# Ledger of designs, part 1: VHH binders against q9x234

Scores and structures below are computed, not measured.

Target 1, 288 residues: q9x234
Amino acid sequence: RTFSEEIKEELVNVPFGSREEVISELLGFIKARGDLDVKSRHIVFSLHSFAASRRLLNLMKYLSKPVSEIIVEKSHNIKKRYIKITAEYSESFMVIEPFFDVALFVSFLRGLFLSGGSMTNPRYHYHLEINLFEEETLALTRKSLKDFFNINAGIIELRNTRKLYIKSIKDILVFLEAIGVQRKLEEIDRIVTERKVIGDVNRTVNFIEANAIRTANSTARQIRAIELIKENMGLENLPEDLRRVALVRLRNKELSLRELGKKLNLTKSQIYSKLKRIIKIAERFGDV
Below, numbering starts at 1 at the first letter of every chain, in headers, positions and changes, except where a header shows other numbers; Kabat numbers aren't used for antibody chains.
F, E and O are the ipSAE of ESMFold2-Fast, ESMFold2 and OpenDDE, as the mean of both directions, binder to target and target to binder. V2 is 0.75 times the mean of E and O plus 0.25 times the DockQ between their complexes.
Where letters were taken out, [cut] stands.

## First folded at step 1 (VHH)

Design b01 (framework vhh_7b18_3)
Fold by ESMFold2-Fast, scan of step 1:
Structure b01 (fold): chain B 288 residues (1-288), chain A 119 residues (1-119)
Amino acid sequence: as target 1 above (288 residues)
Amino acid sequence: QVQLVETGGGLVQPGGSLRLSCAASGFTFSSYAMGWARQVPGKGLEWVSYIYSGGSTEYQDSVKGRFTISRDNAKSTVYLQMNSLKPEDTAVYYCAKGRYSWYRGFDYWGQGTQVTVSS
């Protein structure tokens, strides 16, 4: 199952509230995926989620609204499966305004998410989106998310689609909590915590390891340069200041540049400069 | 079972201050986040402030620096100190219970208390 489907499976079992809340949730289904035929008094739902389909059937049963047809079909274009449900339309759905009461609004959001929503597995990245074609409904939903929950949702408009999206993990958690997700919230929180810990550990280990490797390679290069000079021209032919540095480096292969500087009463910068000159001289005799 | 009762609303002049209180009962108060939301006349509810079980706070941009949320776990009470009040702050203010200690979503609301900012 997809991560979205696992979330939707949990939402199937959210207890029904008032009749108005149930109607508000059904309105969410309609606004995301319902094709309303007012003349024939039918609504056709095209759902990609089996969990959403089961929840819709439970809502219709609670409202004593007949479902006339249920068909599982494959999309002609993408070979994706979807569930087509045909149900009776009632004008009572038109009198629910889900944007002025928090209980009605969270029920509406649950229907929207079940019908047209998806969330990416938080192990990869943080992204929740809802397909909403009607411009007015999308604008009101975005405003109510901000007003009720301080959720900052973005809007994407493409040729044939319109979407609300949420990228902040904090806002995604608030959204999922509001619509009734419980167990999956604990799982998401654990994943988020693990990602932060793993990221912090990996960054720390990589930084220390890289620094140790660079230091070892630098020290080895300095020692090779000194040995190369010793073998090809003799250390006695170096300027006195460089000879002193070369000798102290050879006797103290494990010390840092600062520690070497302390032995010669020189700064780290002065030691480094002299070792760089030694390496440059050694380049005449071989690779360093 | 869960009950939230707001007090402290009233009429105040622009630039004035009010302190709202919310007495909570029917749940382990210290374990949950608490918040405040407001309903502006003719508009929907908007979130105002949030306080986590651990004491961390968040505020809507329009009230930052003017409002302060706090809690007293011994009294099962959450407060909203409102300073430098503006006519735009006129609303019914609702106390709200968070679902968890760390999350901003609300599952229960009080009955509300009216705050009017006018001359």
Scores: ipSAE 0.000, ipTM 0.176, lowest interface PAE 17.3, mean pLDDT 78

Design b02 (framework vhh_7b18_3)
Fold by ESMFold2-Fast, scan of step 1:
Structure b02 (fold): chain B 288 residues (1-288), chain A 118 residues (1-118)
Amino acid sequence: as target 1 above (288 residues)
Amino acid sequence: QVQLVETGGGLVQPGGSLRLSCAASGFTFSRYAMGWARQVPGKGLEWVSYITSGGSTEYQDSVKGRFTISRDNAKSTVYLQMNSLKPEDTAVYYCAKPGYWSRTMDYWGQGTQVTVSS
């Protein structure tokens, strides 16, 4: 087996978190390797990893999503066998926004890596890459890697190929730990300096700080948007559902989207969607 | 360009005190946790203390009760007040902006030497 496949074998057994996290991981599979045929209501996964294929089938089983066909095919290159998995398209695959919550984002990264990622054996070269052709998703993934984990990812564009890559061994270790690698991570660490060991306390603190900073920035943007609307058109001129969200956010600046949802009897996703609409309205009146 | 500049080291007798300062530049200081680590001759690198952007602190067991970390966001400076110093505290002390990385430190400065001897 390749070094990448050994990592992916370990990821097959990462425990499932919330339903939202499982959907976020599936979204990662879709964005890296899913060919979505909306007209035929099918999505086709072409995976080069047998470990990734097993994980995908486990995700589909957990979500009670039917798989209509599994075929093992050979490419013209004998090094590359792939598994073609066909499933019916479901709008539920696309309801998660993986870029604004760290747990959803790490699940999304795991799916991306399993479906379209590879890592060179660190004995030869420090290189981790993910195939990700969709420009907006690549840009958001790169930004969230920087914002949540201080990972500096580069972009490779080669003709019809677009890839996100990480070359720093320190960033690679953070990435692998985030998506759930444990035993293989320890093996890699056996060749590293002692200073990397003492970083565990710092990682936890800064991981929490990065998430808190991102949440604070997001909340500040939401508050600014609501205030711009209040000053320029009045909150009473918002649709009732948006007005209710705006008022509750203004009075509860410290609450998470989940906690706001509890007060308004709405899901985290519904709150996020309504706040996004509020921000869009506010753009008419100034920078948000 | 991220830069950290440590000052305040020196020679002190056992039981004495020193205050280390670290001036940071090139990043939004108030948004990041800051910390101190030390390189003890023959023992390797040890994490000493950290302080979050919000002011929460944590200490290595061997220095708890003797060392105090603090920060001044207006001056982009982090401090380490070292009391009841022991010969075992002799080391080069490094200011660090810890990365979000699982096992590493980011943006280490040049270090400042602390020697505790009679």
Scores: ipSAE 0.000, ipTM 0.114, lowest interface PAE 17.9, mean pLDDT 76

Design b03 (framework vhh_7b18_3)
Fold by ESMFold2-Fast, scan of step 1:
Structure b03 (fold): chain B 288 residues (1-288), chain A 118 residues (1-118)
Amino acid sequence: as target 1 above (288 residues)
Amino acid sequence: QVQLVETGGGLVQPGGSLRLSCAASGFTFSSYAMGWARQVPGKGLEWVSYITRGGSTEYQDSVKGRFTISRDNAKSTVYLQMNSLKPEDTAVYYCARSYYGKWTFDYWGQGTQVTVSS
């Protein structure tokens, strides 16, 4: 199963709170993936997650609301199964305002994430997103994320969809903890910590090692080039600016380009450019 | 209206002990996780420990085995028992409210200074 599905499986087992919290979570399902037909008084949920489908059925059971149809269908374009659940619309689904109370808001977020959310495996990218159809709901959700949890969510509008997204790992961890993720959150935290420590250590060691090798190889190549010119052409036949650089390089084999620049009152880039021209001249006399 | 008031800080010698207390008011204490974070000069703010609504605890690696967090819901108070104190524990300690744990902290106290020095 996907990384998102593993998170959603854990959320199925979050205990029900107050009746208002259960309704708020159901509202989240409706806002993310519910096709509401007010005239016929039906709601159709099209869910790609089996975990989300089981949670939705449990919410409907808790509220004693009948489900009239459950169908598993295959998407034309994606070749993924989705679960289609049809239930009667009730005004009671819409009486909760989830944006002014933290318990109602986190229940709402759980519903949104279960029905329309996904998270990329943190080993690859730090990315969590939620599909939100209504512009007003998306704006209020973004504001409440900032107000209650200091989460900075971005918005993407693309073709026939709108998405709320979170890219900061700190904000993602806050989000997941708030909606009730526990075991999977500890795993994510360990992956992030391991990846950061390994990346930082390996990056530092590899940077030092790679730079040392590159510098040593570059310096050796420069010296070989100058020696080839000396033996085959004579340094006196170089342009004056190149001759000065060649002589200083030969006398100071252990100095960096920056340090060589100090002796000649030249920038690192100027020294590099002149040494590159020396190497090109030397190529006619041998392998450099 | 949310208030968190820390007490119990002070000066102690290395190897000593201190007990920090945090009195909470203005919210339903039992509905929130509670924790401690510290402001260490040079390191910035770092979490120390938290205790969930159900009593589960977590600790930063550097304090495991030395610090113990606990709560008393009847008194709306959270505690941090600090044993085997080290100079590195010198910091301003903040009591904090959280919706669940270390990532959902939202309200902080005024802080109490802990200094570990000879």
Scores: ipSAE 0.012, ipTM 0.379, lowest interface PAE 8.8, mean pLDDT 79

Design b04 (framework vhh_7b18_3)
Fold by ESMFold2-Fast, scan of step 1:
Structure b04 (fold): chain B 288 residues (1-288), chain A 118 residues (1-118)
Amino acid sequence: as target 1 above (288 residues)
Amino acid sequence: QVQLVETGGGLVQPGGSLRLSCAASGFTFSKYAMGWARQVPGKGLEWVSYIYSGGRTEYQDSVKGRFTISRDNAKSTVYLQMNSLKPEDTAVYYCAKGLWYGSPFDYWGQGTQVTVSS
């Protein structure tokens, strides 16, 4: 079985979050392929991964949306099997913008990776890519990877195909952890460590270090944004709710978002949304 | 509340031209993809064309080179210029609103009839 499929099999078991997160993951499935065929409130998915198809069916079941048809077919020009799933799309679905909230964005990334992503076995090469046909979606996804996770994704354009790719092992580990991979992260870290011993000089991190770096990068970015606002605008010129969040974050750099929320009587989602607005304000004053 | 109002349909002879217009309201027009779909008698709805928020366009193969989709964000209007019309283009044409950055469509207008006959 391919290394990509093993990763995707692990993703099938990631717990469902909010309804909005489930819909955001479904949007990722939709956006990864430009060959989506829409017929009078029906969506047709053409998937090459059996794990991805299982996950999609689980998403549809969670949303109480019936799947009208499942067919296994062969492509004419490529002799690969694919699974064709037809489901009803309703205008009553909430339209979600997955680029402004980290929980919605990681759900979107999971959908993208399941439907259009692949990773080379790290024994041979450090490479992760996602097929993404729409230029606007690709640009927003690349920007949000940088903004939320400090991931530097490149772009490949070939024969009417467009791809995002990640070559840095550190960034690949951050990406995989963000979308919910656990067991395969430890396997990748072991392979990377082994290769380093035999002369591989590529940047290496382990699963625990990757998680710590993700958290530290997020916190460091928040603090940098607050300092930029302090220097260029003054914190007193922020709306009162954002000023309170900025001050509490600066005084409590070691605390999680949940713990910060407890100090302000806010949920994790509420405090993260306010920090996101702070970062957006800071972008006007410098690189953050 | 999303509203889509189509105009410009009618009867034309083969080889003729029509321009469809769709006036949109109830959402931030510039942020969403817009498109056109048609229903041919005896067949289901068929996608015709998309125009994304950034201005990129896509067309069904059977209309490529003959139809042109465009948008005017200041007027919240999307257009479909139909040239070299064929009898097979006879259908009810629907204006449709897409997702924030693309398809699929989540709202449809009431439709406008286009009949191509001699």
Scores: ipSAE 0.000, ipTM 0.160, lowest interface PAE 16.2, mean pLDDT 77

Design b05 (framework vhh_7b18_3)
Fold by ESMFold2-Fast, scan of step 1:
Structure b05 (fold): chain B 288 residues (1-288), chain A 118 residues (1-118)
Amino acid sequence: as target 1 above (288 residues)
Amino acid sequence: QVQLVETGGGLVQPGGSLRLSCAASGFTFSSYRMGWARQVPGKGLEWVSYISSGGSTEYQDSVKGRFTISRDNAKSTVYLQMNSLKPEDTAVYYCAKHYTGWRSYDYWGQGTQVTVSS
């Protein structure tokens, strides 16, 4: 089971509120489908979540709306199954305005997330997204997230797709709690804590590797500069202090600046300054 | 199980170049369309480029001619070679695994920061 599906399983058991709240949740299911194909008296829902399908059937049962067909089909590209549910269309589904009342909006968000939402496992990155192809509905949803919950949602408009996304873990947790997630929130917090520890270790390793690469590149540049001077000018024509540094660097290519300084009784900053002057001299003879 | 790890970001001057790498694991890499998207400071996510399992590529108009996406199936790695970088290219760059039945991405990496500034 995917991480998104585990979250959706918890949402199946959220208690029903008012009739208007149930209709608002159903509207969320409808809107997250993008270009909805509506036949006379029929809506077709194509859901990749079994939890979402069970919740939808429970909503339809509460509203006394018959489901005419349930088919499990396979997507042509991914070998994943999806559940196709056909239900009678009612124009009353479209008269609910879920953007001006917090209870209606929360129910709407739950439907959106169940039908077209996903959350990436927080072990890898913090990302929650919802398919929402209607520009006006997406804009109103984003505004209401900010107004009711202070959630900053972004919009991604890729070629042929439109999505609302949340990347802040704080905002993701507020979102999930608002739609009715409880037990999974503690698990997410634990994973976030573990990931931060691992991320800090990986950041330290990457920093060490980056420093090693920069040091190697600096050393290579220093050696190239000395070779250019040797070829075009002769090291004997360098000032005595620079000549000593050049010779010691050539003989000790793997030593740090501090270690080179110890061999010459110079500080790290003194040897750096002398190598910088050597590079400046080499610039007369080529790219360094 | 799916992991995407981006590297290669950093600070670069306008007109400079960077090569981003994304190491993938936990899925059959060669079978999936891979892409790059970026989060520009103060803006939403925008798609940058994709490469199909067969090697077909596409680019956002603003990066066409400057950026090149490639893949190495033996190493399970996707790359983005960025040339002629501009200050407006400053963003967090994300590697993404495409869901082949949809025009969407089902997994994203942690991102790598690219800053173009003199």
Scores: ipSAE 0.000, ipTM 0.084, lowest interface PAE 21.6, mean pLDDT 76

Design b06 (framework vhh_7b18_3)
Fold by ESMFold2-Fast, scan of step 1:
Structure b06 (fold): chain B 288 residues (1-288), chain A 120 residues (1-120)
Amino acid sequence: as target 1 above (288 residues)
Amino acid sequence: QVQLVETGGGLVQPGGSLRLSCAASGFTFSSYAMGWARQVPGKGLEWVSYITYGGSTEYQDSVKGRFTISRDNAKSTVYLQMNSLKPEDTAVYYCARGPKWYRSQAFDYWGQGTQVTVSS
């Protein structure tokens, strides 16, 4: 069992979110390793990971999409066995936009990694790669990795092969956490430490914590803005919709924007917009 | 449910010492990493120190050798001992619950903060 397969085994047990998130994960499988036969309305997946095949079958079951064939075949190039899964294609697989919402995007990344991803054992090299054959999908995935997670991915193009790769251990850890890896992250951290590259370990810790602090800074900035308004203007003088957001944020400092939105019957985008307006109001009273 | 309450802040002269305490409740304290971050006016939030559930510690370079983080699992409390304080250490200090490695964000729960002012 390879290091990549151990990671993929953990991903099999990630709980399903919304139907849209499940479809987004399936789109990731399609973009990395799906051969689409439009005429017969079938997708053929040729997977070298048994973990990935079990996850795909679970996704298909959740979506009530029939699997027409499951065949175990020998690879002629590397003399290993692979699982060929044939499933019904649906236009609904292509209507998901995984690049504009973080939950859809992490589901998409999980599918990509399971279907076409690999990671080198960190004892030897810090290297994670994903096969992405479509230029547009590769460009959008790279941009969304940067926008959502501050991950800097490179591109390898060679003949009929196109790949995204990540070589920074900080970025690899963020990527693996985002797609749902938990236990294996502890092992990777231990391996990085055991290599006794203390400068590299310290930089990695600082980069991970700096990225985490940037996210925490967003929440702290929101709280500081609300406190400045409280001290200089009074929360009662905010418009009713902004006052409600301010009060819920103060009572629930630990909640994500999506969770805050659920408490107020607002979308993540609506909550973000209202908090941004609160911050602008607070700018009149101090640095925020 | 989850609560973090900081105490021990105050006014101190340069070269002085302060000990911050954070009392945690509403979760199994011994199973979580704990940390301290500070909000410096005009600079944003800055990570200060982390202690894992196993007791391993990390410090930001600017405080290494001067600050010491520790924990008492029996009392569900994390401490920050601050020695040789400088005017640059003036900030609101926040206690936070980790995990350290497994988040794109370091903190999932925050305290209210405690003000530390280093001034003559």
Scores: ipSAE 0.000, ipTM 0.140, lowest interface PAE 16.9, mean pLDDT 77

Design b07 (framework vhh_7b18_3)
Fold by ESMFold2-Fast, scan of step 1:
Structure b07 (fold): chain B 288 residues (1-288), chain A 119 residues (1-119)
Amino acid sequence: as target 1 above (288 residues)
Amino acid sequence: QVQLVETGGGLVQPGGSLRLSCAASGFTFSRYAMGWARQVPGKGLEWVSYIYSGGSTEYQDSVKGRFTISRDNAKSTVYLQMNSLKPEDTAVYYCAKTSYPFRGYMDYWGQGTQVTVSS
C-alpha cells in the first residue's frame, strides 16, 4: 500500500454527518475525478484508489443513488490501474455551495483528497497535493483553506494539469485532521519528531566534524610551513622567538594554541601572530 | 460570467453541409475541453463530439467521418463542420464547456441552434 492509500483507508470509516455534508463530499469527488457522459446522462468516476472507490460507493448508498457499472481498467498512456464507477447524473449533486460553511467545506475537502489527492511519505518530503483542473473551484478552495484553517496552499499549473499543494508540515497536519485523519496523524507526528531529533544530531556532528577539520587543517598548515623552512633554510635561521615557537609546535602537534602559549608564557594572540609570520616565511618555498 | 453563443444553424437538403460556430467568453478558453450535443424531438440529449484542450477529438459513431470538430483558441471559438447531412441529423445543437481540461462533466451550455435537414 502507498502512504496516500493508508491515509485514504482511514477516511473510509469517517462517520456521515448531515445529508448536505454527504452531498458536499460527493461534490468533491465530482470536481476532482467526475466526468459526465452527455450521451447517457451518466457521471463516470475514474479513481486510482480502492479506498476512495469504497467511500464513493458508501456515499452513493447513503444517498440512495444507484451505481450502474464498476470496472477496473488500465490507463492507456501511463499504464496505471484505475477503478471506473458509473452512476446516473442528478442535478442534486450540484446544489451545494461548500465554500461558505466549515462543515460543508471539510466534507468537500475529504472528497477532493480521496478522489484527486496524494501525500508523500513524510520521511522523505513534506508534500500534499490535490489535482483540481477547474480554475474557479481551485481558487475558491485555496481561499477557503486560508480563511477557515489558515492553511497556505500553492498552485502548480502545467500544460494539461492544475494542482493545489501544501508543503508546510504544520498546514498538512491541520488539513489531515480537518478531513478526519486520526491514527495516521500519530504516525506522522512520530516521524516528524524523529526527523527533527536526527536533524539536530546530524547538525551537531557536522559542526564538530567541520570544526575538527578546520583545526586539523590549521595545525597541518603550521607543521607544513615549519617543515618547509627546515628543509629549505634551516630552523636556526629563524629569529629566536619564531624558532622557539616552531620547535614547540613540532614537538606538540596535538596541543591547542592556548596550551602552546602556556608552554612558552605567551597569549593565544601572541602564538597566532608568530605562527602567521612562520607561514609567511614558508610561502617563499612552496604552497602552504 | 461564462457565455456560449451558437450560430450557423439552418435548413439544408440531405447531402448538404453546415458549419456551426460557438463563441465562448468568461473563462480561459484554451484550458478547457469543448463539445457539441444535440436534442432530437422525442429523444433525450445526445453527445455529438468533443475536442480536448490539447486538440484530441472524439465522435459519436453515427457522425464519425461526416462531422469534424475544431477550435480556434485565439478567437475563443469551437466549430462543428457537418458534411453529408441526413434527415436524422435534424436537431437543436448545443455547444458545451467541460469542467476540466482533460475530462469532466459539461458544466455550461449555450441556448442552442436549430439544424433542419429536409428535402
Scores: ipSAE 0.000, ipTM 0.114, lowest interface PAE 19.3, mean pLDDT 77

Design b08 (framework vhh_7b18_3)
Fold by ESMFold2-Fast, scan of step 1:
Formats: sequence, C-alpha cells, structure tokens
Structure b08 (fold): chain B 288 residues (1-288), chain A 119 residues (1-119)
Amino acid sequence: as target 1 above (288 residues)
Amino acid sequence: QVQLVETGGGLVQPGGSLRLSCAASGFTFSSYAMGWARQVPGKGLEWVSYITRGGYTEYQDSVKGRFTISRDNAKSTVYLQMNSLKPEDTAVYYCAKDYRGSWHPFDYWGQGTQVTVSS
C-alpha cells in the first residue's frame, strides 16, 4: 500500500455530517475525477484508490443514489489497478457552494484529496498535491485554503495537468487534520522528528499552533465582518439573534464558540451558524 | 429588470399551515441565494429563512422545525412551507434576492404577501 492509500483508509471512516456536507464531499469527487455524461445522466469515476472507492460508494448509499457499474481494470499506461464506478447523476449536486463555510469546505477537500490527491512519504519529501482540471475551482480552493486555514498552496500548470500543491510540513499537517486524518498524523510527526528538522516540528506543538492560528484567523475574520457591518449599516439593523451574537463576540474576542454559546444559551453549532450568516452579510461591504 | 412576486398568504387559525411561493424573473435564478423576511405590524423587517444556490438552508430560531424553505430552479421559484403557525407569525412576508439577513430592506423587490394567524 502507498503512503497516500494509508491516509485515505483513515478517511473512509470519518463520520457523515449533514446532507449538505455529504453532497459537498461528493462534489469534491466529481471535480477531481468525475466525468459527466449529461445525456445519460451518469457520472463515471476513475479512481486509483480502493479506499476512495469505498468512501464514494458509502456517500452514494447515504444519498440513495444507485451505482450501476463497478469495474476493476489495469491502467495501460502505468500498470496500476483502477476502479471505474458509474453512478446516477443529479443536477442538484452541482449547485452546492463548498467555499461558503468551513464545514462544507473541509468535506469538499476530503472528496478532492480522496479522488485526486496524493502525499509523498515524509521520510523522503514534504509534498501533498491535488489534481484539479477546472481552473476556477482550483483558484477558489486555493483562496479558501488561505482564508480558512492560512495554508499557502502553489499551482502547477502543464499542458495536460493542473494541480494544487503544499510543500510546508506545517500546512500539510493542518490540511490532513482538517479533512479528518488522526492516527497517520502521529506517524508523520515521528518521521518529521527522525529527520531532525530545525525548528518546532513536534506534532502536539504543531497541532496546538495550527489550531490556535486557525482559531485566531477565524476569530479575526468574524471581528472584521462585525466591524464592516457596524461601519456600513449599524449592528442594530441586524436580526435580533445575529445582533446579540455580534455584540457578544465583539466584547469577548478571546472566548471559544462553546464559551460564547454559554453566554447566550446556544450550542456551539448555533453560534457558528449565526457567525457564518454575519460574515455573509459583511461580504456586501468588503473582503472578509 | 428584477421582479419577485409573492403569493400564498391568507388567514389561518393557530396550528394551521400555509405555503408561500415567490416567482422570480429578470436574473439567473440558480446563481443566487434566496430568502424570506417578514414585516410584523409595529416593528421592523426581520429575517425568516434563506436557501443558497446549493440548497443549504438556515432559519430564524423562532421558526426552526416549523418552517421549511425550498427552491425549484427550473421554475425560478422559492417556497416557504409554514406549519404549526402561531399568532406571532402574523406579518407581511417578502421574498428577497441574495438575502442573507434583514440587514438591508433595499434588496427586496416584491409586494409581499399578508399572513394573518388568528382565531
């Protein structure tokens, strides 16, 4: 098994979230390796990963979408096995907006990585890449990686290939954690330590730092959104529920979403949903 | 020229149901989030629900579990199914293009449809 395949095996067991999150993950599969036959209303997936194939079948089962054909073939060019899966297509699947919120985006990233992604064994090289043929989707994915996770992804464009890549071990660890990798991250941390990389590369410290940065960036984005609304329309013009959340967040910048929820008698999910709506409103007034 | 036409309002008893429809024209309907807001007599506009182009939905806390927003891109129509109606749901309901909250009333183009919940 390749190093990439071992990572993908962990992702098969990530719990399903909302229906929208499941559709967002499926969209990731479609954007990386789906071939649409609009006339027959089928999607053909050509996957080199058995783990990715199992995950895709589980997504289709959850969405009650029939799979009509599963064929295992040898690649004539590289002598590797691939799995061809043919599934029913619904136009509604293509309408999901995976870049709007972090939960939809991480689900989309998981689908992209499973279907079109690979990671080099960190014993040899720090490199993660995702094949993406659609220019606009690639650009939006790169922007959202920066905006949500402070991940700096590069782009490689060659005559017949287009891909995103990440070479920073810190960014790779943030990426893998975001899409749901757990046990493999401990192995990666041990390998990074064995390579005696200069600086703070301990996994525990790296995850604490990466999580703190993501939280700080998320909080900063929320504060920027609230300030834009305050400056351009006034907080009093927000719906009552959003106004309460905006005020509590603005006065308590250091608190977690769970702690903010306690102050308003709301769950972490309810607070997150309301802050997401505030950010969406603020987009009218500037970049958030 | 953007147009939004709301229909389906009326008088219902508490606990009753109504289905509101909003017929949209003058823009690429499938490219925009759509929402519903309401004007309660004696107070300002308040947001009720929205649906993104991808079908993601959000609801005001007071209507969660009772109201369902949906869309039909082929018909350029957004719907609001209202169940277990309460007297406090009495309002004029407005459909809005790219509405993400009651932050700016200037984004509403519809005439609205009156919903009255009383005995």
Scores: ipSAE 0.000, ipTM 0.088, lowest interface PAE 21.6, mean pLDDT 76

Design b09 (framework vhh_7b18_3)
Fold by ESMFold2-Fast, scan of step 1:
Structure b09 (fold): chain B 288 residues (1-288), chain A 119 residues (1-119)
Amino acid sequence: as target 1 above (288 residues)
Amino acid sequence: QVQLVETGGGLVQPGGSLRLSCAASGFTFSHYAMGWARQVPGKGLEWVSYITSGGRTEYQDSVKGRFTISRDNAKSTVYLQMNSLKPEDTAVYYCARYKGTYWSGFDYWGQGTQVTVSS
């Protein structure tokens, strides 16, 4: 079972709302995976999800609409099984705009995700996508995600496909909650929290270690440079501003550049610049 | 009791203009997307344009830049302004109501109006 399929299995059990909401969910199936022939009044669904197929059959049963054919086939190109469902389309499925109110839009999104959506396991990558071939439907869905839920979705267009995608984990969680995911949402949130804690700890350790090594090497280098100047030319032969910095550094080996600056009424940048000049002078007398 | 009645067709010279009108009744016009399709002799039925309840428009590539769809919700009327007409635009033009948006398909059609572009 894929991670997407586990999410879809939970969605099968979302209670049916109003008749208009059920029709809106069916329209989501139609737009993502339905081939609607208005002239012959047939809809053909090609679904890669068994959970989505079960949900679609439940929707058709609720609406008292017969299914003409159910076939399980293998795709020649992708070596995947898919379920092909054929049903008659009825003019009684006249719909109010699914972007008109939030309940209709949520039902529409559930249908879209079940039939054409997928989510990567959050242990590896934060990515949710929906396949949508028709540009207007994709654009309207993107706009309504922003307007109703403040979800920022992107669009990918390729030669043979068009996709709506969400990369932000915050937006993915909002999306999944909106369409009715509960148990899986808690699991995803736990995984995200775990990954963030581990990532934050690792980043903090790496930052402290790198800074400690760099600071120790920098301070040791500064002190060595001052000692080389002292041994080879005498500190009294440095310009007065550099001599003052050299003496204060030597007396206060444990202080940061900011703390040294406070002792001389200089900024961190000014102290750094003067120490850099001291190191450059010392290079003439040996390795620093 | 949904009715769609097209007017404004006729004979026009290449490069000329026509404005088609579609008077709708029997439903809350402002809540529905509306569109135009044409039956071209020998080529079958072809979608031309649509306008959503919110005023968004789309056009078939062959008419883009030449045709403009608009609506007047107070008059329950949708229009198709056709400029720079070509002989290949000759067809019976049908006004249609969408079940929701363009993607929901048509549920009602008018009787059609003939547009002939010839010298």
Scores: ipSAE 0.000, ipTM 0.111, lowest interface PAE 17.3, mean pLDDT 77

